# Designs tried in a protein design chat: VHH binders against q9xw16. Part 9

Target 1, 132 residues: q9xw16
Amino acid sequence: MSGWNAYIDTMTAAAPSIKRCAIVGAADGSVWARTEADNVFKASEEELKTFVALFNDVTQVPAKGADIEGVHYVVPRTEESLIFGKKENTGFFAVKTKSAVLIAVYEGPNEVAAQVRKAVESMQTYLNNAGY
Below, E stands for the ipSAE of ESMFold2; O stands for the ipSAE of OpenDDE; V2 stands for 0.75 times the mean of E and O plus 0.25 times the DockQ between their complexes.

## First folded at step 4 (VHH)

Design e18 (framework vhh_6fv0_2; at its last look DockQ between E and O 0.71; V2 from the best seeds 0.00; counts 0 for: pae E 4.3 > 2, unsure alone 64.8 < 65)
Fold by ESMFold2, look of step 5:
Structure e18 (fold): chain B 132 residues (1-132), chain A 124 residues (1-124)
Amino acid sequence: as target 1 above (132 residues)
Amino acid sequence: QVQLQESGGGLVQPGGSLRLSCAASGFTFSDYYMYWVRQAPEKGLEWVSTISSSGSTIYYKDSVKGRFTVSRDNAKNTLYLQMNSLKPEDAAQYYCATDAPSGYEPDSYYFDYRGQGTQVTVSS
């Protein structure tokens, strides 16, 4: 978690509608960094291991949806390195880099979702370029 | 402005069939994914089906797979849902949805629906 918390701060500053976010290992779901304090990102090790494995075949995800922090989300479609979920007026965006999965949980209307997606994809690009 | 109008609902017995239609206007229909969602009374929206812009990629909720068929006619700007073997749990207000924005906004606008929906009621 050393310097990885700065990337959490960068994403939450870029998209204030992000309620919680995390950077986890793509292979095992281990938490590298997450939002803390009263907005702690709370997902079990088993849930995160299951979640990152969804990227092994994103085409199967829409039929089942996805769970994060014990909340079930509808996944209407996916892209090769992107899974997004919706539940009522909340949602998540998750993107995969070479080594990690970035997860951002947000609340708000579709305009908010665009901002969150941009923040997460910008960090995805940065980490990929840095070798992660 | 995106406009979606659903039709084709009604009352049917368990095991029966209905065909829903969704007429779309106000956007380039053939550029966007379309979705069917439903809502039973006092429940949240539930995703049912997704169809890609060209119609070549289709997803279904597991509980409707094999019973429901989504299709689209891009020349007529119309989305369809053929519902067979209907069950009481399928009873709901059905809406079509799109990820088309109000204008040429980013594709991050998912699950946007704007119609009144069409009611499907299943009773013996």
Scores: ipSAE 0.224, ipTM 0.554, lowest interface PAE 4.3, mean pLDDT 85
Fold by ESMFold2-Fast, scan of step 4:
Structure e18 (fold): chain B 132 residues (1-132), chain A 124 residues (1-124)
Amino acid sequence: as target 1 above (132 residues)
Amino acid sequence: QVQLQESGGGLVQPGGSLRLSCAASGFTFSDYYMYWVRQAPEKGLEWVSTISSSGSTIYYKDSVKGRFTVSRDNAKNTLYLQMNSLKPEDAAQYYCATDAPSGYEPDSYYFDYRGQGTQVTVSS
């Protein structure tokens, strides 16, 4: 949807450590907004459709992990509306709202991960309260 | 401050069993998720299992499901991994790990803290 780029800007301003991020439809993985240019979020439509379907049962995710931008991440645990994973020095946080999934990819140590998680969860709360 | 101490590793034949223990101190053990991770020679660090703070939520890597059982005793600040039907591919240094307790809000699961490890060798 139009205007969704403003939410990408809000998240990246709140956590500059986010390397790439996107807001996609929870039902089909369609991209509503994503980072572009040097920070382009590279996931295919097919990959995103598969990824958002993981939220149908997050308890199945840790055994198999998750794929984003062609990278396989280990996912040691999930929460009801949160999938987050790690691969070497790279990681991601993905949260589900009523109608969207927010995905943020970062690189760096635990303090970077903590900042990114906070930004993504803050946006999740905002969007849920706004009815999305 | 955070201390993790593994024990229970050893040499075992294929199909054998071992029980690993991890003694935790320096943080409120009962408030945090705990993990088992392993590293085989010439391989990267590999996640094996997760257990929630209460012990009610447990996850396993697909290749160890049905063979490994993680558990915890919060009164004793101890984490366990019961390993049955061990295979040569399970041979590795095994570490218990946890997130950075009270260091960040919200917590992440970076495995910032892990012990010295205990070696598991599977051979005939």
Scores: ipSAE 0.618, ipTM 0.793, lowest interface PAE 1.3, mean pLDDT 87
Fold by OpenDDE, look of step 5:
Parts: structure tokens; sequence; C-alpha cells
Structure e18 (fold): chain B 132 residues (1-132), chain A 124 residues (1-124)
């Protein structure tokens, strides 16, 4: 297990509603770590490449939404380093660090979203401080 | 108790216009993003527009850009959606929505609070 897997574990532990999670390269969407086994993060390489590129201009994302693992999510708004989406009782938070994009897909009532966001943003802060 | 009440829907011909309103109460309206969403028959809930608390940030679904205009009057606790050049595919039940008072984190709880909606029908 790579060091990046530990960060996956940290996020999923912090937010049990996270069903699938990945850390990918911000530049190309390459997978650095992801949830495995029963909760395999299934986004394709091409999809992730497209997804991380959304951060080049987040202002355009709400108009088009975002696709993760073949699922289309509504993105009601974005922040400079944050893209989040929703589909029914699921959603995602994606945050960009200096070199990575953290993606957490969650399932459950909307109330759990706050915990998921905190988890990914905390990791974002940690990684940024670490130079990643 | 969060309350949202949409109005202004109706039947229009293609190319027509409607102005929707949403009266908000039960939360500090001026502190929260507001959304317009819609649901057409046999379709899921669809996001239409977002407006920030101050109105300085606005987003639109691509298909409504240039035709719809979202605005808000915080003094009146009212959200608006000006819909011009309406198309048949715009026909839906329209809802205003907010994330407030969802959770501890603003903007992390989408569309949970909606009104009863207002019906928009576009037909020649």
Amino acid sequence: as target 1 above (132 residues)
Amino acid sequence: QVQLQESGGGLVQPGGSLRLSCAASGFTFSDYYMYWVRQAPEKGLEWVSTISSSGSTIYYKDSVKGRFTVSRDNAKNTLYLQMNSLKPEDAAQYYCATDAPSGYEPDSYYFDYRGQGTQVTVSS
C-alpha cells in the first residue's frame, strides 16, 4: 500500500458516508490511490483526465455538471479549488491541492455531506501544507 | 421552519416569457445561496440556476443561458427567475431551493428545502 492509500483511509474514516474515494494527479488524472475491494472507485482514466481539467475553469462546471464513474452529477456551484455535485441521495466532493485532486463520492441523506466535505477539505489542507 | 413558496408559473407559447417568484421565510435568506430547479414529467430533478447570497455569483444551466435570468431581493426575501424565449423543453415544475438550514456547512446540502413548486407549461 502506497502512502497515498493512508490518506484514503483517513478520509473514509473521517466520513463513513464516503463510499468511494480517490486521489488523482491534478495534471492528468492519474490515480495515485483509490478505495478498493467492495468500494472500488471506478472512474476511468479518460474520465478522470476530463474531470481534473474542470479545475482549469471551475466557473464553467455548473453549467455542464460533472461525470464521475459514469454518473452525471449536478454541480450547483463551484469554488476555486472545490467542485461538488449531487445526484439524488448521492454526491461528491472534489478538492484540488497543489498537485492532486481528492474525490469523495458519498451516499446518504444530504446531512452527511457536511461531514464528507470536512473530511476532504481537511485532507486538502494537510496535503497543501505538506507541499502536495 | 424553512418555507419556500414559488409562484408565477403558467401556460405560455414557445417564445413566450414568464417570471417566477419565490418567497422565502424561516431562515436568513440573505446569507444563503439560492437555487432554481425543475422537474419535468418522467425526468429527475434538474438544476437550472444558482445565485449567491449577495447575487454576485450566478450560474446557469447551459440550455437556459441567455434566456433565463436569476435575481434576488434580499430585502424582500424573494428569489426571481425571469424566463424568456421559453421552449417546450423548459416545461416543468419549477422549484426554488436552498441549502439552509442544512447541516453545519453551508453549500453542502443541495436542494433539500424546496417549495411546492410552480408549473410551467410551454405549448403552441
Scores: ipSAE 0.347, ipTM 0.710, lowest interface PAE 1.2, mean pLDDT 90
ESMFold2 (binder alone), look of step 5: mean pLDDT 79; pTM 0.788

Design e19 (framework vhh_6fv0_2)
Fold by ESMFold2-Fast, scan of step 4:
Structure e19 (fold): chain B 132 residues (1-132), chain A 124 residues (1-124)
Amino acid sequence: as target 1 above (132 residues)
Amino acid sequence: QVQLQESGGGLVQPGGSLRLSCAASGFTFSDYYMYWVRQAPEKGLEWVSTISSSGSTIYYKDSVKGRFTVSRDNAKNTLYLQMNSLKPEDAAQYYCATDQSSGEYSDEYYMDVRGQGTQVTVSS
């Protein structure tokens, strides 16, 4: 889990608007790494299990939205292996790799959202190429 | 540059129908996802529907499925929302929106450019 914390650090350094993030198992939502202390990612195991199951069919997600840390997000569209949502000035990007789901929660306007998306998608590409 | 203009709102009775239109200009309409969003008095913006650039991928909010139909005519740069079986809870100002950046800092959804809106009232 400590080795996976290095990837958390890489994402947060690339996009400072990320408030909290996590790397979880794609099959079960088990936490591999997450931000801690003042930036602790506060999602239950049950919530994460429900969330990663959304990647079984991303086309069904916009109708109902998604819940992260007890917050309900509107998901107006999805892309292949990408779920993103927004609630007021808070948003998230989540991407699926072969074995993991990366979740990043950010605060700020649409201009910072683009930077967060780039950071998460760059890590997704890296991990897929590394066999994860 | 980007301009969106909604029309077609009005007053209907519960169970009635309305067709909304959105005329788009100032951008390559056929390259962009389009959205319908709504806002009731003293409430936040609520996403209603999404349609892809080609029109082949469509999403709806769960509560409007089977009642609302979104469509687009890329040759005319126009987005539509056919609303059937209208309920009192559907009463709101309706806006069309796209993902193009407005350049302004706000608490707006990812759909960051929208028009002036058209009012839908459902009276019983």
Scores: ipSAE 0.300, ipTM 0.639, lowest interface PAE 3.1, mean pLDDT 84

Design e2 (framework vhh_6fv0_2)
Fold by ESMFold2-Fast, scan of step 4:
Structure e2 (fold): chain B 132 residues (1-132), chain A 125 residues (1-125)
Amino acid sequence: as target 1 above (132 residues)
Amino acid sequence: QVQLQESGGGLVQPGGSLRLSCAASGFTFSDYYMYWVRQAPEKGLEWVSTISSSGSTIYYKDSVKGRFTVSRDNAKNTLYLQMNSLKPEDAAQYYCATDESSGSYLGDSYYFDYRGQGTQVTVSS
């Protein structure tokens, strides 16, 4: 869905440290939009289905961590609609809306992590208010 | 300035127990999530446990569940890790850690920004 690519562009413009990101369906992990070409988001359909199911009970996530693009991330804690983690100098933020999950993978120090979180949470608020 | 000081490590046999303590100062301890992390020789830093500011939310790495218990005493600014049924793979330098937080938003730092000097745990027969 090309219409959803505009939201990917908005997030990456707001936080240039986002290396790859996607908007996927909350029910099934189906890809609505993702970064492409040099910044292609590489998660498989099966991995995304497994990942979005984590939002059914975020309290189970810290014990096992989370896998995105074949990379295992440590998730020391979660919030109701937010899963975030790290692996060395790479990290991610994922937020759930009514019907979507936004996933952003970034690289850089803690200052860029804060910027990425803000961009993802701003989009979460926008989509929730739009009924998604 | 955030200061963390771990103690309680030592040498135990497999199946033994140790209780680690972490004395915190320089911040409002009762407002912060606290973590235990460890690093074995020639390995990276590994997260072990999380405890919320009130102590009501606790998480453990799967491999330590049922054996380790994290707790805190906010009146004493102290974090604890009770380790039972210790295994050779638990041998590591253990650190307590915290991050910055601002209410429902994590601050500019999200990952174990402050760690102490650590306390060494050795498991050997």
Scores: ipSAE 0.429, ipTM 0.710, lowest interface PAE 2.3, mean pLDDT 84

Design e20 (framework vhh_6fv0_2)
Fold by ESMFold2-Fast, scan of step 4:
Order: C-alpha cells, then structure tokens, then sequence
Structure e20 (fold): chain B 132 residues (1-132), chain A 124 residues (1-124)
C-alpha cells in the first residue's frame, strides 16, 4: 500500500466526473487523503467528524440530510454502508469500510452518477479486502 | 412515458387533515421508489417522504415525522400521503415524484419525474 493519495488518483481516473473526493477515518473523520489543487476537497475536520458519525445509523440520515463542504444535500434514502444525495446537477456518494469512509462529489447527468457510484463501491470492496 | 397525477389538496385549518393521492401510469410502478416533494411560494423544492417499491422502507423529513404517513397500492398504481395535524408551514404545492430508472445501478438520482401537483393551503 503506497500513500493513500494513490487511491484518490485511482478513483478519479475511473470516474473523471468526480470533482472532489476524500478518504477519511471512519472513527473520527481524520483526512487520510483528498483531492487538491483544482479539485480541492474543502471540508473542515468538524464537518467530517459529524459526517462519518452518520454511518452509526444510516436510517436516521434521510430525516436530516447531510452536509459536505458547507453544502446541504437532501438524502431521500440510504443503503447499508452507503449514503448518497443530490442537489441540482451535483451529488455525492459516501461509503463506509471497516476503518474508512470514502466521499466523492460529482457533477453531470445520470450515466455519470452511475459511473461514480461504481468507482466508489469498487474502492470500498478493495479496501475491505485489504483490511481497511 | 412516465405520467403522475396528484389530487386531494385543498384548504384546511391548522390541526386539520388531508389525504393526497397520486395516480401513476406509463411505467412499472411496483418496481420504483416513490417520493412526495413540496414547494411553497418563492421557496425551493423540499423533499417530504420516500417509500420503496414494495412499501417496506419508508422515510420522512424530520418536521413531518409522526404527522404524515406515506403508503402505496401497487395493484392500483397509486401513491398516498395522509397528512394529519397540519401546520401553516405545511402549505405548499405537493408533487409525487419518481426516479428515471428502477432500483438497479441507474437509480443514483432523485425526483426525475414529477406530476403537475396539488395545492395545500393551511389557514384560518
């Protein structure tokens, strides 16, 4: 396992419509890696700590929604270990592994959303298999 | 083509009740998640409730929980919203909505199709 930035690069290469993404600790929201430069993921540590705590009971998320990078997203439904939301032409997918949460923010039409989901879930599977 | 037609709106006093219906056609209703969304004058679209294709999974916006009940009748291709203890802040145009695709890889988006809506007014 190289640096965690390599996994960010893998996800963004697999789904170029990912605008910003991060890999954070599931327990505390600490940033392990995130997109930088033109694709800077700008969530505060406080926001990320709040966000990863949503995975303690995903069934409560639709009632309140979710905040990422200061943007409030409506989350009309959740799946086990998956939270996703949409706001206009933007959206996000977030998945939990044993020790990490992957967050990807994207823009584009419906076929792009499906591609982003696939990329994030593929990385979730990889990290779980690697013991993370 | 997806067609959704809402009905059942009207004027009620605070504390009153209304039952909204949504008649669906042009798609296999029993395969799709359905939603209720609303829009008050000069405000954005607000999500209210979600019901899964079978009706087994249901979610509500925090402010309507305990007052609103969503249900569906797949044999009649009809979605319902029972609204009890209505408050002035519930006044809005109410729409039923669905996604462009059923519950497979393509269901990563929300509210792609909406009906024309039914108006709910709550006032004395």
Amino acid sequence: as target 1 above (132 residues)
Amino acid sequence: QVQLQESGGGLVQPGGSLRLSCAASGFTFSDYYMYWVRQAPEKGLEWVSTISSSGSTIYYKDSVKGRFTVSRDNAKNTLYLQMNSLKPEDAAQYYCATDESPSYLEDSYYFDYRGQGTQVTVSS
Scores: ipSAE 0.433, ipTM 0.708, lowest interface PAE 2.3, mean pLDDT 86

Design e3 (framework vhh_6fv0_2; at its last look DockQ between E and O 0.34; V2 from the best seeds 0.00; counts 0 for: pae E 9.4 > 2)
Fold by ESMFold2-Fast, scan of step 4:
Structure e3 (fold): chain B 132 residues (1-132), chain A 124 residues (1-124)
Amino acid sequence: as target 1 above (132 residues)
Amino acid sequence: QVQLQESGGGLVQPGGSLRLSCAASGFTFSDYYMYWVRQAPEKGLEWVSTISSSGSTIYYKDSVKGRFTVSRDNAKNTLYLQMNSLKPEDAAQYYCATDTSGSYLGDSYYFDYRGQGTQVTVSS
């Protein structure tokens, strides 16, 4: 669905340090939209199904971390609807809405993480208000 | 100026115990999450434990669960790691760390500040 690509464009415009991102179904990890071409989000269907299931109990995530695009991220803490991790100069923020999970992978120093978090949380609020 | 100073490391036999301390200064210690991280020779930095500002929320890496206990004393600005049943794989430089770039920024990334570390060696 091309309609969902507009939200990908909005997030990447708000935080240019986002390298790859996706909007996936919260129930099954099905991809609604993702970055493409040189910035293609590479997570498999199986990996996304496993990842969205982490939101069923985020308190279990820190002990094991999280895998996105075959990369293992350390997740030292979580919030109710937010999982975020780091590996060297790469990190991610993932937020859950009523029906979706937004995943943004970024690269760069810690200073860019705040911009990425803000972009993802702004979209989370928008989609929740839109009934998603 | 944010400062973190670790102590308590040393040489122990497998199965032994050590208690690490981290003295914090230059920020309001009681407002921040604190972490223990470690780095073994020729390996990357590894997260070990998290403790919330009040001490009510605690997380551990799976491999240290049941053996390590993190705690804090906000009145003394001190973080602790009690390490029991030490294994050779636990040998590393241990650092305490925090996210002190402000509430919004600190909530966006991990291990913004680290101390100089304290060495833990486990051998017979």
Scores: ipSAE 0.532, ipTM 0.761, lowest interface PAE 1.6, mean pLDDT 86
Fold by OpenDDE, look of step 5:
Structure e3 (fold): chain B 132 residues (1-132), chain A 124 residues (1-124)
Amino acid sequence: as target 1 above (132 residues)
Amino acid sequence: QVQLQESGGGLVQPGGSLRLSCAASGFTFSDYYMYWVRQAPEKGLEWVSTISSSGSTIYYKDSVKGRFTVSRDNAKNTLYLQMNSLKPEDAAQYYCATDTSGSYLGDSYYFDYRGQGTQVTVSS
C-alpha cells in the first residue's frame, strides 16, 4: 500500500524526533507502511500482531508493558485508542483508527513527546475522518 | 521543581497492610495523572497503579487488583496507596511518579519524576 507511505512522511515531517514509524492493520498487524532506509521500522509481523491486539483491552497493557522492535517499553497508562510507552530517553505513541494502528517511536527529551503525540493524533483524526 | 516524597513503607507479615503516601510539590498536582511503581531486588521497575487527575480513572496491575487501592487528595497534594493482603512478591521499593509534562503523556514517567521511594518488606 504505497499510498500509506505519504502518511508516514507526514508524521515524520511533523515530528522530527520520530525515529521510526509504521502504519499497520488494526486487525492483524499487517504492515501497510513503515519508515525505511536509515530509519527502518524493525518490528516483525508477529510482534505487530501481538501489539495491535493490545487495543482489544488497553486496560491490561500497563500491567504488561508493550514490545516494539524487540524493545520492551513501560506503559504507564492507556486510553481507548492510545497506547504510549517509555524507555529511558525513548518512547512510542500508538494510536488506533477505525482500521489501522499508527506507531511512532521517538528519541529525545521529554519535551519532544508532545509533538510526537500531536503528529500521530492528527493523523489519527485525519484517517478516521477518511474512513480508515 | 517537581518533588515527590514517598512514605509509609515498612516491614509487614504476609497478609498485612500498609498505607503509602506521596507528598507532591512543585507542580499543579490536581492537573496530572499519578502513578505508583515499584522495584524489587534484581528486577526492573514495574507499574503498579495509575490514577487520573480527578481520580475518576484508575488502573491496577493485575496482581494487585482487589488488594491495593490508589487514591489521591488534591487538596493536600497527596497520593495514597492502600496495600492490603500483602504478599512476599509485593516486597519492593515503591515510588510515586507523575507525568508533569502534561501533553507529553508520561514521557517524564518514573524515570524522570519520581521520589526516593519507600521500602516495603514482606516477611516470609
Scores: ipSAE 0.023, ipTM 0.320, lowest interface PAE 4.7, mean pLDDT 88
Fold by ESMFold2, look of step 5:
Structure e3 (fold): chain B 132 residues (1-132), chain A 124 residues (1-124)
Amino acid sequence: as target 1 above (132 residues)
Amino acid sequence: QVQLQESGGGLVQPGGSLRLSCAASGFTFSDYYMYWVRQAPEKGLEWVSTISSSGSTIYYKDSVKGRFTVSRDNAKNTLYLQMNSLKPEDAAQYYCATDTSGSYLGDSYYFDYRGQGTQVTVSS
């Protein structure tokens, strides 16, 4: 499967608990691909531009949290290229590649979160190795 | 068994101060990140502060930065939150929390344990 939509399919297949996800440009938050149909990833261009800018200094993010799809998440931890957000029984993982930010919104307990993280980090590695 | 016990809450006037404590037991306190979170009915559970296991890395929610100071004493297994210049919006049940299952079950990032909380009330 070719194009950016194939990468969306790869992540959702690797972690079925992902309810919505997107691949967006790291510089401007432009949507390269996203889940569609029954699981449309809904975020405005303005929101995504603000979100990807968080990766300019991840150490600032826990102080204010993060918003995706109009939902505010606590960010208890970050890593250089990873932001983890949590709200009750839902959360997100976002990772940055050379050119993109991968965002996966999930639902479920601890076992689900670990699977989601592995799926997005695997894709992060693949895209970085491909020059993206 | 992990146990966390918060104390130090109470009623305070706007602009006042409180110091919260969190006594920890049942785990190696010095190995884990600790968190302060709070809950008011309409806002749900809200993160306030994070402190690394050694205390060398500290994060605050933007609205409390400069007013709140988190610290820990690993020799006493105790986490602290100094709250200055308190505002009505700070009124909440405050909990200390930790994520120990991330070490035991993989790289999960969520809160596994929190105490029963201590109430902070700020009235004009």
Scores: ipSAE 0.006, ipTM 0.294, lowest interface PAE 9.4, mean pLDDT 82
ESMFold2 (binder alone), look of step 5: mean pLDDT 79; pTM 0.799

Design e4 (framework vhh_6fv0_2)
Fold by ESMFold2-Fast, scan of step 4:
Structure e4 (fold): chain B 132 residues (1-132), chain A 123 residues (1-123)
Amino acid sequence: as target 1 above (132 residues)
Amino acid sequence: QVQLQESGGGLVQPGGSLRLSCAASGFTFSDYYMYWVRQAPEKGLEWVSTISSSGSTIYYKDSVKGRFTVSRDNAKNTLYLQMNSLKPEDAAQYYCATDSGSYLGDSYYFDYRGQGTQVTVSS
């Protein structure tokens, strides 16, 4: 049991359309916490290491896209600390803090995406203010 | 009401060139990212290029990089796509697109699309 699981619970409670999510180390993609059981976030350590390295230069992401749980997402643009993508009825938001990357995979229409983004960005702000 | 109207498509031989235009109205064009997307028959929508509101940030799909050039004229509310060295796999209906502009992610990036302009590449 780690304290980081409480932040997973907070995000999923704030945006129930989050189907799977994780908090990983920004330096190496090591998993600090993730959803489990029927909602297990299925990404290998190698995939996560590759993914978090995208935040070293987000301007390179649109040309290549991003891979999460073996699914390739098109990412037409990025913000300084935010990568997000769409694939039909699924999508993700990933944000970088000082020492972590938060990844939330969701399913649903546009209004659901807005709720998920706000939940992830709220947690990003909280963790940055806490020194993470 | 956001309105987008593409033009400039046509038939070219492999290796040929076309210049697509997109006339925008109903929104403050200079405040929005613009996109080019395409769809070949019986295939899904494919992202091609992104240009920021000022025109200073530009992205391309790897397969078109070096061959396609996106640009915009904010004074004329017009988006362009210069396509050189066209290949058979570039044949598609081409659309210009923009998002709702409210948030990155409360739209599908391409909420607003025009009617499209057809590009055919054949000998």
Scores: ipSAE 0.384, ipTM 0.680, lowest interface PAE 2.5, mean pLDDT 85

Design e5 (framework vhh_6fv0_2)
Fold by ESMFold2-Fast, scan of step 4:
Structure e5 (fold): chain B 132 residues (1-132), chain A 124 residues (1-124)
Amino acid sequence: as target 1 above (132 residues)
Amino acid sequence: QVQLQESGGGLVQPGGSLRLSCAASGFTFSDYYMYWVRQAPEKGLEWVSTISSSGSTIYYKDSVKGRFTVSRDNAKNTLYLQMNSLKPEDAAQYYCATDESGSYLDDSWYFDYRGQGTQVTVSS
């Protein structure tokens, strides 16, 4: 049973501007939980494997950007365990924990980016403290 | 309030060089990441380069690597872009930009502040 769906629900409740999100394995990009139905997170297995590998050296990401759900995002800068990017009115935040990567895609005016970041970073802290 | 003023654009032949400047005021320039972005006619905004508040971390779009150099002078509140080996595809309105917060810890970015821009034309 995937109890991980509860964490998806917690993040989307904290930041309603999150349109799609997922929790994936840091080692291989395997999906632990994702938004479904009308908000289904559609990244392929190969794309997620490539994406989580970006956390091996985040300093290489700005030159090339990042791809999520077939959308190429501009990533002007990164932080040690945080990759975030923009494509017009769409953006994402992705954070790495010990065992997981959390990815949240949002839409809307950029004034909501801080709310999305806070939700993702709060979950990152919680999961790290829980040993994940 | 944040004010950004670009200069240094002009007409240059393919293979030529231009140096752009961005004069900043209304905020503590040395605390903020700075960016160069550009917009060609009929196209959207395109990120070109990033420089950290201290100048120690720099990123470039792949297509401009080895040709463009970003730098800053925090004592003069000025950002620079040295453009060498210019190509027709580099023709655009160039803007300097910064984030609202400027902080790693509480950043909310969108290139919230941009200047008026300076036009770069590459034509033989």
Scores: ipSAE 0.192, ipTM 0.564, lowest interface PAE 4.3, mean pLDDT 84

Design e6 (framework vhh_6fv0_2)
Fold by ESMFold2-Fast, scan of step 4:
Structure e6 (fold): chain B 132 residues (1-132), chain A 124 residues (1-124)
Amino acid sequence: as target 1 above (132 residues)
Amino acid sequence: QVQLQESGGGLVQPGGSLRLSCAASGFTFSDYYMYWVRQAPEKGLEWVSTISSSGSTIYYKDSVKGRFTVSRDNAKNTLYLQMNSLKPEDAAQYYCATDESGSYGDDSFYFDYRGQGTQVTVSS
């Protein structure tokens, strides 16, 4: 089993509204770790490769949105190294580190989104400081 | 509490223009991203445009790019949407919206804070 699953567990514990989560390679979208069992993260290799390439120019994302797990999300704005979007009460936060992209899909009311963002950004900071 | 009031809607012919305004109060307008969203009859809410707190970063839905221009006047707490070359598909109730907690730190995007809207009708 990948040691990277410990980081997914840390994020999910910090923000229980995260339903599915993955850590993927920034260069190619290869899966390093993902949630499993009833909460398995179901993106294809092709979708993830397309998704991580969005971080090459985040300013192009809002016009077209983003696709994760076959679901199209509206992305009204992006920030440096952060893409997030909404589809009704489902949303996601994705952040890029030096070597990885963290993707967290959450479900529930909008008030939980701030907790999810904090959990993902805290892990981004940790991994960047660890050289990833 | 956040208050948003839209105006400037009306009836225009295809190819016509309208300028929408949104007067904001009850929050520090200059600290927040602002959005224009619309809802056509019997359809869901659709995002149209985003403008950053300073006005330096602007995004548009692909289908309105080149026709719509969003702007803001932070001294007047007012958001604008200039709509040119209007098409029948642009007919909708237009709302201005903002984020729950602002554009920095722990802010989260959602359109919970919206005005009452202004109606745009484009005749065939």
Scores: ipSAE 0.477, ipTM 0.730, lowest interface PAE 2.0, mean pLDDT 85

Design e7 (framework vhh_6fv0_2)
Fold by ESMFold2-Fast, scan of step 4:
Structure e7 (fold): chain B 132 residues (1-132), chain A 125 residues (1-125)
Amino acid sequence: as target 1 above (132 residues)
Amino acid sequence: QVQLQESGGGLVQPGGSLRLSCAASGFTFSDYYMYWVRQAPEKGLEWVSTISSSGSTIYYKDSVKGRFTVSRDNAKNTLYLQMNSLKPEDAAQYYCATDVEYSGGTYEDYYFDYRGQGTQVTVSS
């Protein structure tokens, strides 16, 4: 769906340090849009199904961490609709909307992470207000 | 301007206990999440525990759950880690960490870039 790819483009334009990004269904982890080619988001269907299920109870996530693209991330805390983690200078932010989960993987220091967080949270707000 | 000073480490036998402290200054301690992280010889930084600004939300790494207890005293700007039933695998340099601020706003440090000098915990086998 072309429309969903426009949201990927908006997020990556707002935060150029996003290396890979995806929008997936909150119920099943089905991919609606993702970065491709040299920046392909590589998570498997099974991994994404497991990942989106974490939003059923985010308070269980810090003890276990989260896996994205075969990489295990430590998640020191969560917020109601936000899971985020770090592995050295690489990290991710994942936010849940009414029907979608946005996942952005980035590289860079924590100053860069703040820009990525703003981009995904802005998109989360936009999509929630649009009924997604 | 965040400054963190850890203390309370030492040498202990397996099954022993230690209480670590982290004295914080240069920021409004009561407004920030605090974290304990550790670095064992030959390993990278490992997250151990999280405590919210009020102390009402607490998380632990699975391997320390039931043995370690994090707490904070906002009046004293101090973070604590009570470590019981210590194992050789717990031997590490322990650091406390917090959120940071940059000129464009605030961001999380997530414990990978520690701010204090750390305190050494040695557990003899």
Scores: ipSAE 0.360, ipTM 0.664, lowest interface PAE 2.8, mean pLDDT 84

